# VH-VL binders against o27280: the designs that were tried, part 432

Target 1, 266 residues: o27280
Amino acid sequence: MDSMNVPEVLEIKRIVEESESVKTFIFSWDFRREVRPGQFVMVWDFRDEKPMSVSLIDPVRSEIGISIRRVGEFTDRVHGLSEGDLLGIRGPYGRGFELMGRDILLVGGGIGMAPLAALADEATARGMRVDALVAARTADELLFLDRLEAAGVNISTCTDDGSCGFKGFAHERLLTLEENHDMAAVCGPEPMMFQVMRILDERDVPAQLSLERYMKCAVGICGQCCLDDTGFRVCAEGPVFWSQELSRVREFGRYRRDPAGRRVPW
Key: E = the ipSAE of ESMFold2; O = the ipSAE of OpenDDE; V2 = 0.75 times the mean of E and O plus 0.25 times the DockQ between their complexes.

## First folded at step 18 (VH-VL)

Design ud9 (framework fv_marstacimab; at its last look DockQ between E and O 0.91; V2 from the best seeds 0.87)
Fold by ESMFold2, look of step 18:
Formats: structure tokens, sequence, C-alpha cells
Structure ud9 (fold): chain C 266 residues (1-266), chain A 119 residues (1-119), chain B 112 residues (1-112)
């Protein structure tokens, strides 16, 4: 009865090649099932099922887009599909981004720009001023630049190798940006998000971060992330968290644990 | 009809605690930021605290930081204010208000609940 | 001490125009934050009267109007009526010291 927990088999309507390693798959979508930027869907290729962020939410055209980076066997198979081929989609799941104020900063690394591109569309549609810091290792991996430009977003780029924009890390570029935002939304590699979060917290900028680790746990498939015996729900409230939520977890002395009981190095 | 109804006020000695509740009805509570505003007898309005839609972001006036905690339970359509270490200057009518997240105005107010802190 | 300054009182006869000022600073109104106005009738909760400097919510008569210039804002009431006797508060956002919602001290309007 609850269609959000049952995959719907959908035809790939269009494929957008965002980079050599990233494609956006566009589907018709019935928006009686609301989708919010920062939520994810489970993508089923009839062999395996993986969580993917929604990058396009277009109620006017009745379309959603899901951006997928080729990184393993599942994503290799999906990248081999053509328009007209079928995928199973269930969801959406998880907590999306909240907006506040009139000036928003987006900080995205690599595929992390996908949910932020959806958020940028919502923010610009409601009249917010949007600055985006788009980061990648190389120029070829910078995502959604044309789309963000067309939406009226003020774009700053940085690349680790300096092939486009500022040479260096996103948090280093952030130090050179104006400090006049009402909020920030951050998504990308965990080392980037940690450094960006520290700067934003010091500046008292309300920040929301979409954590990739929690996004996979928040799909409701993995029992290891639901630690009810400890009195905590690790899997239930992501993938988007406010920075205040993340700092409080780290200051909870007798109850601090990651899903495996340890921290993963970078 | 959109309504906010505060409860939990009363008389308390300095250093005591009270927990205020605000019941929301007639709108999708989880879609709105919320705020507490207070008004001491014969005085003006003073903002106390705000909370985001999910409850994950909060902000407090300097006069109450560390003593008051705002929270919400979206499954019960209820906003809360836990007030600890109460002082005489906390004596006020406490209003629950619906907070606009773009313009930052407060468009719906409850009727208020009186908190009296007397030594 | 209110962050936004309003006159403590203002008066007018029925049918007159009155204005209520709201003076802020470079960290609130002067930082391009909007000004909102609330009416509080005696013994009642505040009611939103003007938002976003000049917008009227549904049900607020067009004889109430707001404006903003520089670090100050103004509420104008034309065609003053007896039921307009109330306290009026301006409100904005102040970005200094970690940001806060700020109210003016209030203005008591007396209709003569």
Amino acid sequence: as target 1 above (266 residues)
Amino acid sequence: EVQLLESGGGLVQPGGSLRLSCAASGFTFSSYYMSWVRQAPGKGLEWVSMISKSGGYTRYADSVKGRFTISRDNSKNTLYLQMNSLRAEDTAVYYCARLDDYYYYMDVWGQGTMVTVSS
Amino acid sequence: QSVLTQPPSVSGAPGQRVTISCTGSSSNIGADYDVHWYQQLPGTAPKLLIYGNSNRPSGVPDRFSGSKSGTSASLAITGLQAEDEADYYCQSFDRSLRGSWVFGGGTKLTVL
C-alpha cells in the first residue's frame, strides 16, 4: 500500500553526460510523492540496489534526475544503459535540506554537487541569492557549472591540481569568500566537509552537511546502523544534518560511537 | 484554523525550572521554523529562541543561553521550552510563534502563558 | 535597552495620519534586513501587521503601510480609527554577536 517502500520500474527518459565519470538519469515522476533536495532514492538494476542522491527535481516537467558516478560494478552496469532502458526506483528516503534567509552558500565536492544542484534550483526559485563553491580534483570533474550559471548562481571553482579556478582545497578557497551568508549547505568528501564545517562554525554560519556514510545507513536496509540497544538511532535522521547536530554527537562523552565503533581514516 | 496554544506556565522560585509546551494545529507543523518570544509585565517584546523545521538547529538570546533549551516533537505537533535556573527577570508572558524562514517575521502567535519567578 | 528605537508614544485624532518610527543600525536594518510590524491590542497577543518592510498580510487594511530607508523604518496609519489604539512593535534581524531577532521597544498609540 505504501509505494515508497516498493520499487517502481521506470524508463530512463534522458541521460545527461555530466563528465567522463558522471551521468544524470532522468525519469518521469509523480510528484504526489514529494521529493526534497538532499533526499535519496534506492536505484535497483534488477541485480543490486544502491542509494543515490536526487540532483534534479522538476515538478513542472514531472521529472527527477539522479546523478551517478561510475565507481564499481553496479555503477558500471548502470552507466552502460541507454535511454528507454528500465531501472527500479524506490523512495525518496531521508531528511532533506532546509532553507533559511536570503543568502545561501553551497559547497560541493565532486558528486556531492548533485544534491546541491537540486537545492540551488529551489533556492533561486524562491528568490535567494546563491553562491556556489564547486570543488573537484581536476577541471574535468567539476560538475553542473553550466546548469548553475543558467540558474543565476554565482560560481567559484577550485581544483586540487589548479587546472580550473583556485588551486587548492575548498576550505582554503572558502577563507577568501565574503562572510555574509545566512546559511550554508555542504556535500562532498568527508575530509572536505570536516574542514568546511569548522570554518562555517567559527563564523557562526548555520550549516547543513550531507554525510555519505549516514546516507547509506539511512536507506533502511542496514541493521548495523540501527543501534537501538544503545539508546541512539544512528541510521534514522540523515543523510542531511545540521552542524550543531554533528558537534553535539562528538561532545557526547560516554556514548560516542561510529557504526563500527571506530573512526575511518582518510 | 491555524492555532498555537501555550501551556506549562506558573509560579516558581528563583533557581527553579519549568517546561513550556506549545500545541500547534491547522497547519503542517514540521514545515515551519518556530520561535519563543516573551514579554515582561509592562514591557516590550523580547525574542527568546528559535528552532529549525527538523529541530536540528537552534538559536538563543544571550539572556537565556545555557539556561533555556528549545525543542520540538513533530510527531506530536508540539514545541517546547525547557527553562532552568530561573531568575526574577525571566518573569514574563511567553509566546509561541511561527517563524518565517525567508523574511524572519512571526505570522502566527499563541495567546501566551505566564511565568512568574519570585523570591 | 531595545536594539531598535521607537518613540514611546504617539497620538492622533480620528481620521488623521500618524507615523511610528523604528531606528536601527548598520547591523540590522542597515544590513538590508527587513522590518516587520506587529499590533498588540490591550490584553492580547501580538498580531503581524506588516512584513518585508511594506507587505500587508491578508485582512490588514490598506490604511496601514510600511517603508524602510537607510537604517530606519516607518509605519504609517491613515484614517485613524478608535480600534487602532494599541501598542506597535517593529522587528528585524541583527547579525552582530551571532545573530538574533530584535524588537523595538514599542509605541503606544492613543486615539484621541
Scores: ipSAE 0.791, ipTM 0.897, lowest interface PAE 1.0, mean pLDDT 88
Fold by OpenDDE, look of step 18:
Structure ud9 (fold): chain C 266 residues (1-266), chain A 119 residues (1-119), chain B 112 residues (1-112)
Amino acid sequence: as target 1 above (266 residues)
Amino acid sequence: EVQLLESGGGLVQPGGSLRLSCAASGFTFSSYYMSWVRQAPGKGLEWVSMISKSGGYTRYADSVKGRFTISRDNSKNTLYLQMNSLRAEDTAVYYCARLDDYYYYMDVWGQGTMVTVSS
Amino acid sequence: QSVLTQPPSVSGAPGQRVTISCTGSSSNIGADYDVHWYQQLPGTAPKLLIYGNSNRPSGVPDRFSGSKSGTSASLAITGLQAEDEADYYCQSFDRSLRGSWVFGGGTKLTVL
């Protein structure tokens, strides 16, 4: 039986406290099931189910990591768990990042750094030069800095309050960086991604962006994560999109749809 | 055996359209970037277009931009080149090529298919 | 017309060493993009000969070698053989052309 669509009950092997609001849950993983940076899994706490990005892919230890930000009831419950507790995991799902060229720019905001951290590991392992622009509201919300540094990533930070690195937003910091890369991967608040994409497009840098939408089925059936005009399903055709694809998506950077299908502005 | 096989070439009038296909076998098609390269009779090689693994990213040479469309169907292991508004200068052998995503070379080439644009 | 410049022809006797130059600019070879070489025998499709400046794919004899310096690259063929008679193309990437794959004009190698 294809275990892809059936939650596998897994024991939390380790919990890494990334920040006050973010924890990474580590699970043993059978890598006969391939997982790529940018893909997501559905996490089931036996009450509710939510899509979460894979933030760690470690074939050596046979582990994956899922980073979860505490933002609501579901994540509150999950954050209350301890090592040894159980979660249901099904997946992975969606389209992950592609790597192109010899050097890559990662631009991440907040929890958006989760999939990018995994991508950084892959890119560095491949021998690519990796630059990462890590953005957060405050210094204590900057994620995965030590991990990225250990991987050999060249890190630039920016914070809204100036508590670490450049004072300002990611797109503002990006404007101060003159170097172009073979490609860029972007993940974070959609307004941030929108601005970053515009800059990268102007510079003719191929960019991939990971979108976040309400997902229910994760298998492209329910349509809850459909993007306007294109019919793209974030769970199937995404969550990683090329900037060329997103240029056709009217709602990108402007609004999203809530569980009721209503437009919610960013 | 890794192989690319082009088809769809032929004679077409100026302003006409033609669709080329490239069938891939012997490798995981969806794991590779693909490109089209053409060669006019007695001339050199000219890159025409490239497409990402997922098909979500494409590039075109200025000479064909707005007229040609590269696409792929990974479920069919097939690369396509839709050529519209064809011109005499588009006359060439068109090669399908597998593109390396790190070094940017083309390591697998098809035998090519001849496209002749003439009145 | 070609972004990369090659001599139109080179010739050599069997057993000799020949060199084919490929001259680019600061926006391609000089921008540290790799140079690749292709061999095209008469009436056939191009074949990858050298990739990443100096690497040989499987099946390519070691008498073929590539190098890169500054804005130029070079293909060297030692122990020239009759079967080496072909067209040779260098290829790189150019950032100034909105990121385009670029070829040299090609060099016809004649074995005397």
Scores: ipSAE 0.935, ipTM 0.962, lowest interface PAE 0.4, mean pLDDT 96
ESMFold2 (binder alone), look of step 18: mean pLDDT 94; pTM 0.957

Design udS (framework fv_marstacimab; at its last look DockQ between E and O 0.39; V2 from the best seeds 0.00; counts 0 for: pae E 3.9 > 2)
Fold by OpenDDE, look of step 18:
Structure udS (fold): chain C 266 residues (1-266), chain A 119 residues (1-119), chain B 112 residues (1-112)
Amino acid sequence: as target 1 above (266 residues)
Amino acid sequence: EVQLLESGGGLVQPGGSLRLSCAASGFTFSSYSMSWVRQAPGKGLEWVSMISKSGGSTRYADSVKGRFTISRDNSKNTLYLQMNSLRAEDTAVYYCARLDDSYSYMDVWGQGTMVTVSS
Amino acid sequence: QSVLTQPPSVSGAPGQRVTISCTGSSSNIGADYDVHWYQQLPGTAPKLLIYGNSNRPSGVPDRFSGSKSGTSASLAITGLQAEDEADYYCQSYDRSLRGSWVFGGGTKLTVL
């Protein structure tokens, strides 16, 4: 257990270029340490540390994948790495997705598809029917389509510019989809998730949503990822929350806190 | 041995409240969703409520919605059912049951606790 | 009324084959949700008898079998024994009721 909080230096086995801005880094993993879709790990590049969702869980190959979007200095450094290079990985942390029912809907936006891709693999392995709404700004930003298709996922796409699939936002596309899912899992930009949750609530579809907040410790101690009023720590009680839980979170879809603890609107 | 043990049943007047408990043993409680199912005397089974393994999601039958509250304490391996505004029609043996989320069946049942609502 | 419909009672002599039907709708069995069966002996709690339409938990004799087709399911008991006298309930999931677990009305099996 103590070893979980110490970064394990792992070699990058493979790098998959998912898009221009997203790469998946694959590592050997000892599955005696269980990992669930929706959980995250702390990635350490020997300078800084950032939370990243697990996007691939492959017990057969004894591998995990971490998908990282290039968005800043840390991720720029990581994206500069090559196969054979080293990263520190500690975790996994947080509450992952719970699967229930026979039919599941996945709604993902951009890099938010990362944990959902892992969930899709698990769900399909269980024999569940999986529908995935994959959203992105443009066609070239749509993630994991081939992987999802190979897994037997029924995919619907939407793009802001209409370059692929439905032209519009995820919540708009959702309004045109069937309502007969037993559960939904949602991950992406928080404004998207907020709108999607509202629709799912109206349809009485149980939904889980994965939140992103500034995380420092990942173990529920520092409080940097604490949600207002509820006291939920995204790293401990989340990052996956049920819609019923998020209904109690005032800041959801409205603002987040920056590293200084100040409110930052979405 | 996997076991569920209900407690807290008894006689209560209409409009009264009662809290049922279900103690789980022999399995990892936090890994399973849980349900309450009731059976009125001489009648069939009726699902009452469900709570997800994390406690983050709850569902209720329409007949008890707004009156009953399901909860759990995973640290104590205990499931709860807070019953408020009890009615005569709530009279039943209440069973706690372990729920398989993937296929939606109850594979482990307690022996039940009797709740009688009467003037 | 129960969402799933069962005959109130069935009977058979020892050694005979009996079947208990469970009829649902497009929102439950017809929606391809699995049907499960429970046995409730007199004065006891229900016990899982069949799960996933046709699977037997450990300890359940192979005399018990389940099947599903369309909007209906069936429990078959071969080689009927005195100890089989009990109430039997089918159970499924219904998405039209805000996602509810639904039971049949139960069938009392009498061994003659």
Scores: ipSAE 0.039, ipTM 0.678, lowest interface PAE 3.4, mean pLDDT 93
Fold by ESMFold2, look of step 18:
Structure udS (fold): chain C 266 residues (1-266), chain A 119 residues (1-119), chain B 112 residues (1-112)
Amino acid sequence: as target 1 above (266 residues)
Amino acid sequence: EVQLLESGGGLVQPGGSLRLSCAASGFTFSSYSMSWVRQAPGKGLEWVSMISKSGGSTRYADSVKGRFTISRDNSKNTLYLQMNSLRAEDTAVYYCARLDDSYSYMDVWGQGTMVTVSS
Amino acid sequence: QSVLTQPPSVSGAPGQRVTISCTGSSSNIGADYDVHWYQQLPGTAPKLLIYGNSNRPSGVPDRFSGSKSGTSASLAITGLQAEDEADYYCQSYDRSLRGSWVFGGGTKLTVL
C-alpha cells in the first residue's frame, strides 16, 4: 500500500487570523515530500476529510500553511481548534501551477488567493514581475495584502461593494489593467474564473485555472471529481488546468455537481 | 554529461516544410523549459520559440508565429520544431537550447542544424 | 533586428582589459530585466558566459565580469588572452513586444 495516501497526524504549530472568516493553520513539514503551489492536501478532523489549499510553503522554517475559510460544519470545527491541537494531513495531491515567462498575473477571488499567495512567493523569489488582482465581496475579505506587498507584488484590488479599490467584479477590473503578461494564474469562484478566462484567451495570455470539485479519494480512483464530457479528474489531472484544456469542458463556469451527482447551477 | 543534439535540417524550397528534432541527454528533460534560437549566415542570434516544462504553453517570435510549431515528448527526451510555409529569411542554423527555471537565459546549447530555404 | 545595441567590434592587446557594451531601452534592461552574455567561438555554438548580470557559470574564469546600470550593461575581460577572440552576445527580455527574449547584434572581439 502507498503510505503517502494515509493521513499523518500533525500538531497545529501556529494559527494566523487572515480575516474574520479565514485562518491559516501552520504545521511542521518534512520537505523531502515536495509541495508545489496549486497542489492541495486533505485535512482530516477525525470525522471528515476535506481538500484545502496550501498557502504557505517555507522550506527554511520547515513549515506549510493551510488556509481554511469558515463555511460549514467541518470548517467550524477546525476553526475552533487551538495551537497544539491535532489534524490529519494527507498529500500533497494534484497538479500545481507551472510558472512561465517573466511577467505573471495572479487573479484571486476570496479564499482562491491562498494558492496564489504561495505562487507569488515562488515567482518573486525567482525574480519574476508579479501583478495580483485580489478580489472579494468586501474590503474585510481581501486576503494576503500585506504579505503580497512585502513580497514586492504589485496589487490591484476590487470589491463587489466598492469598499476597497475598484467597485465591481474581477473581470471588469481586469479590462482596465495592462495586457502585457506572459501568463496568468486564476483561482476563485468558478463564474469569476470563467469570465476572467474569456478575457485572457482573447488577449492570447496563457492561463492556468484552479478548479474546485467534490473529492473523496484525492488520487483519481473514485471518479467523484470528474468533469463532464472530458473525464478529467480534478484531483489527478488538476486541480490546476490550462485554459486550453478547460475550453473543451461545457460545465466549466455554468454548473457543478453535488455529492449525489446532481447538476447544481453556480 | 548534459547534451543537446539537433537533427532534421536540410535544403527546402520556399513554401516547404521541415521538422527539426533535438535529443536531450544527461539531465531530467521534463524539468526544463526549452527554446529554439536561430542564426542566419553571418548574422546574430534570434530567439524563435519556447515551450514550458510540461509542453502546456508555447511562445513564438512574431516572425514565425502561425508557421512554426514547437512541441516536446518528455517520454522520449525530445524537442521538436515543425516549420511550415518556409521563407528565404528562415535560412539559418537552428539551435536547441535549455532555458533556466526563471525563463531568463539559455544555459545549454546544441551544435545546431542548418536549414537552407532556396529555390 | 537587434533590440540591444552592441559595438560591432572591439580589440585589445594580450594582458589588457576590454569592455563590451550592451545598450537597451526602458522596455528591457531599463525595466530591470537581467542581462546575460554568451561567447561564440568561430564555427561553434554559443556558450553561456555570464548570467543574472554578473554571475559566472562553473568553469568561466573570474577575469570575465559583468555589470548593469540604467539601460545598459557591460562585459569586462581582464588579462586578455588569444583564446578570448570570439563573438560576444548580450541577451535580455523585452516586454514591449508581448514578451520576447532579445539578443544584441554581437561584438567581434579581436586579440591583437
Scores: ipSAE 0.389, ipTM 0.746, lowest interface PAE 3.9, mean pLDDT 88
ESMFold2 (binder alone), look of step 18: mean pLDDT 93; pTM 0.947

Design zd1 (framework fv_libevitug; at its last read DockQ between E and O 0.94; V2 from the best seeds 0.88)
Fold by OpenDDE, last read:
Structure zd1 (fold): chain C 266 residues (1-266), chain A 123 residues (1-123), chain B 110 residues (1-110)
Amino acid sequence: as target 1 above (266 residues)
Amino acid sequence: QVQLQQSGPGLVKPSQTLSLTCAISGDSVSSDSAAWNWIRQSPSRGLEWLGRTYYTSKWFYEYAVSVKSRITINPDTSKNQFSLQLNSVTPEDTAVYYCAREYPRDYYGMDVWGQGTLVTVSS
Amino acid sequence: QSVLTQPPSASGTPGQRVTISCSGSSSNIGDYYVWWYQQLPGTAPKLLIYGNDRRPSGVPDRFSGSKSGTSASLAITGLQAEDEADYYCQSYDNSLSGYVFGGGTKLTVL
């Protein structure tokens, strides 16, 4: 029996208020078990279960963090929890980011910065130069800036309303940056990722992108997160994909399937 | 600099209890960031993890299934050491025994080892 | 007999690249980190690699670790005479609820 598939009931050690809508829940972690940036865990509040990216990996303190944006009933309940409360955590699952080269560009939007923040920590710990383009609708929605700065990340911000940094979208800001990197990691709204990927491809920058899809089993069995025409399962072959892989995914940047399996546009 | 100094008898008779001590210098047995391990090595069984203890608000003990029924690891905060007791030994327990530290615990591996103690189980 | 499988021996000439494999299963290397140790004759094991591919301070960059699936590998580039030793991989096994070691690989520098 694989104990990884059985939720462990863990106590919330700490809660970090990242923004008005985002909290990071800190848990003790047995760091004999591998956890990689870009992987996700299934969070169980004893009523429902949702996939959440790991946003903090701290083997020194033996802690992981899960950043959750308040967007619905499940997350509303979770956001109502306090330190000392319990959650079920199983995983981690999926393919995480791979680091290569010396210089890495992170492009994140909104809660998409969660896995990238963890990646930034690893990259900097490995002595890589990390540039991060952090995007959000407004300044108050920009995530992990202090954390990234403390890690030595070179940060560029962009906001839709121009309240912080470049006024515009991430791909627009990226166009203004001429420097290339050895690799890029991208996570955020899929329309953003789609545009960013196109730019990176044109620049011949290897890129990894983390997709979000509705998941049920997280172990590649149910097929709920299967991408059309490819058979890629986001929970198994992803959620991190190389740009070359996503180039084969016609639905990428165009539509997704909702919990009912219906095609819905982004 | 952290050092582990092992002590204990090198000869034990069958059915008796093997007892070893690992004295810690440069660190605390009750460090909440460390774990203290016992490992043994023999030509027949190679390296074999026996168990560990560590302190995190309370003491935790983890034992290998193979010796769980016979093993006890005891920290001694007063002497800043931890011990190994292995009951009902047989010749199969003949090995070089090592104590080792993990710091920080889990992820970083066993970074400091004792000098090793050959324990021979013989009548 | 060992939970993790290593080749019993490896060899190389000075300056060569040598790789030592460590094969496990989904209950250990598949989900858990891998550590590597170097053991010189008559000495205690020395930590060589932690976290699959990280080197402690003092370990030359000639040593590198990697992990893929249920297997791990230790690579030694620029092989030197002093590299002659036994090498052990380590992981954690959830079915055994404990650390597990490979059988060790005796590396001979020719």
Scores: ipSAE 0.947, ipTM 0.972, lowest interface PAE 0.5, mean pLDDT 96
Fold by ESMFold2, look of step 18:
Structure zd1 (fold): chain C 266 residues (1-266), chain A 123 residues (1-123), chain B 110 residues (1-110)
Amino acid sequence: as target 1 above (266 residues)
Amino acid sequence: QVQLQQSGPGLVKPSQTLSLTCAISGDSVSSDSAAWNWIRQSPSRGLEWLGRTYYTSKWFYEYAVSVKSRITINPDTSKNQFSLQLNSVTPEDTAVYYCAREYPRDYYGMDVWGQGTLVTVSS
Amino acid sequence: QSVLTQPPSASGTPGQRVTISCSGSSSNIGDYYVWWYQQLPGTAPKLLIYGNDRRPSGVPDRFSGSKSGTSASLAITGLQAEDEADYYCQSYDNSLSGYVFGGGTKLTVL
């Protein structure tokens, strides 16, 4: 047994309101412990425990940030907390993004921009050129634009309703962008990721995609985060997968699973 | 430019207390981003971390489990230095002792080291 | 005994690439960053690598670090005579609640 699997109770140092429905909760963190963009933590509110992606990794200030969208009872309770309140954190878990080459494309939909914002900070700190395609349904749901711009990221936006940037889906906007990247990192709604992966594969651009699945243990024991056909555990072998790994997964882009593990259509 | 200057006796008798001082120039021992470490090096045990102290809103101390019952690290803000005391020494404590700054602490490693002090424990 | 395991020696000729391994466990390198230090004869250690693979200012780009699982590696390309030194890896060990070092590798430039 690894003692890193016991939640540590941490004080909320500050809260950033990213949108009407998304807040970033910032904690002090001991950066002797490794944290990689694309990894997740289990957030414990003393009643329930849910996986959340790391969105800020700041070793200079000793700060880690976790971005949470309000979508249900757990996240409603967490959104009701204030600076100074406590949360339990265990992790980080999972396989993060790997950087390669000089030019990276980020494609994020909604809250999927959270782990990509952390990756953008690392990529720019390493001297890479970073382009980001930030997608949402409406302008009010576009996340992290100011932060990405301050980091020197070249931003393209798209919204379903056309209220900001390109009107349409992320993969449609991608077709109008230059094809000059060494790699891509993708996170967002699974149908979006599937379409984006197809375009990147046609262009022979190595891509890493971050998946979300139902989790219970987060350490690969319970099997609740398994993918069909391969037995890959999102919490252990993912959540970040190379596109070649996902090409072997029948369920990707075709259906999802509910908390009981039953197949449901997208 | 930060410099660490060590001082203290190089010969200590068994059962006595080893006491060393590390003077800091170009930084403050109470810097809220730094940690102040003691490390020793011997042919038989190589490099061995002994402990660190650092200040945020109060002083924190971390000691290696192997010496925790015998070690004290004391910051002194008035003299801008930090010290090592190791009680009840034996010949196994013979080593070169280093102080080191960790800045920013945790992720960035020990960026500035003192010159080292050979301490021999012998009767 | 050192908590992290390194080969006691390594050698190469000028211009070669050499690697130095550092083997640990899930209680240290598996979950914690790796640091590397160079120690020239008669001097204190000098930080070479932090954060597994990052170089401080002033460290040549021919030094690089990597980590896989519970092991780490320091690579030196374009080996030079002045690289002759002892090299130590470091991590944090959760079971010991403290920093831990490898036993050191003496690099000889032939």
Scores: ipSAE 0.788, ipTM 0.909, lowest interface PAE 0.7, mean pLDDT 90
ESMFold2 (binder alone), look of step 18: mean pLDDT 93; pTM 0.943
OpenDDE, look of step 18: ipSAE 0.916; ipTM 0.956
ESMFold2, fold request of step 19: ipSAE 0.753, 0.777, 0.702; ipTM 0.892, 0.902, 0.875
ESMFold2 (binder alone), fold request of step 19: mean pLDDT 93, 94, 93; pTM 0.949, 0.956, 0.947
OpenDDE, fold request of step 19: ipSAE 0.947, 0.946, 0.946; ipTM 0.972, 0.972, 0.972
ESMFold2, last read: ipSAE 0.766, 0.754, 0.749; ipTM 0.899, 0.896, 0.890
ESMFold2 (binder alone), last read: mean pLDDT 94, 93, 93; pTM 0.957, 0.949, 0.945
OpenDDE, last read: ipSAE 0.929, 0.946; ipTM 0.959, 0.972

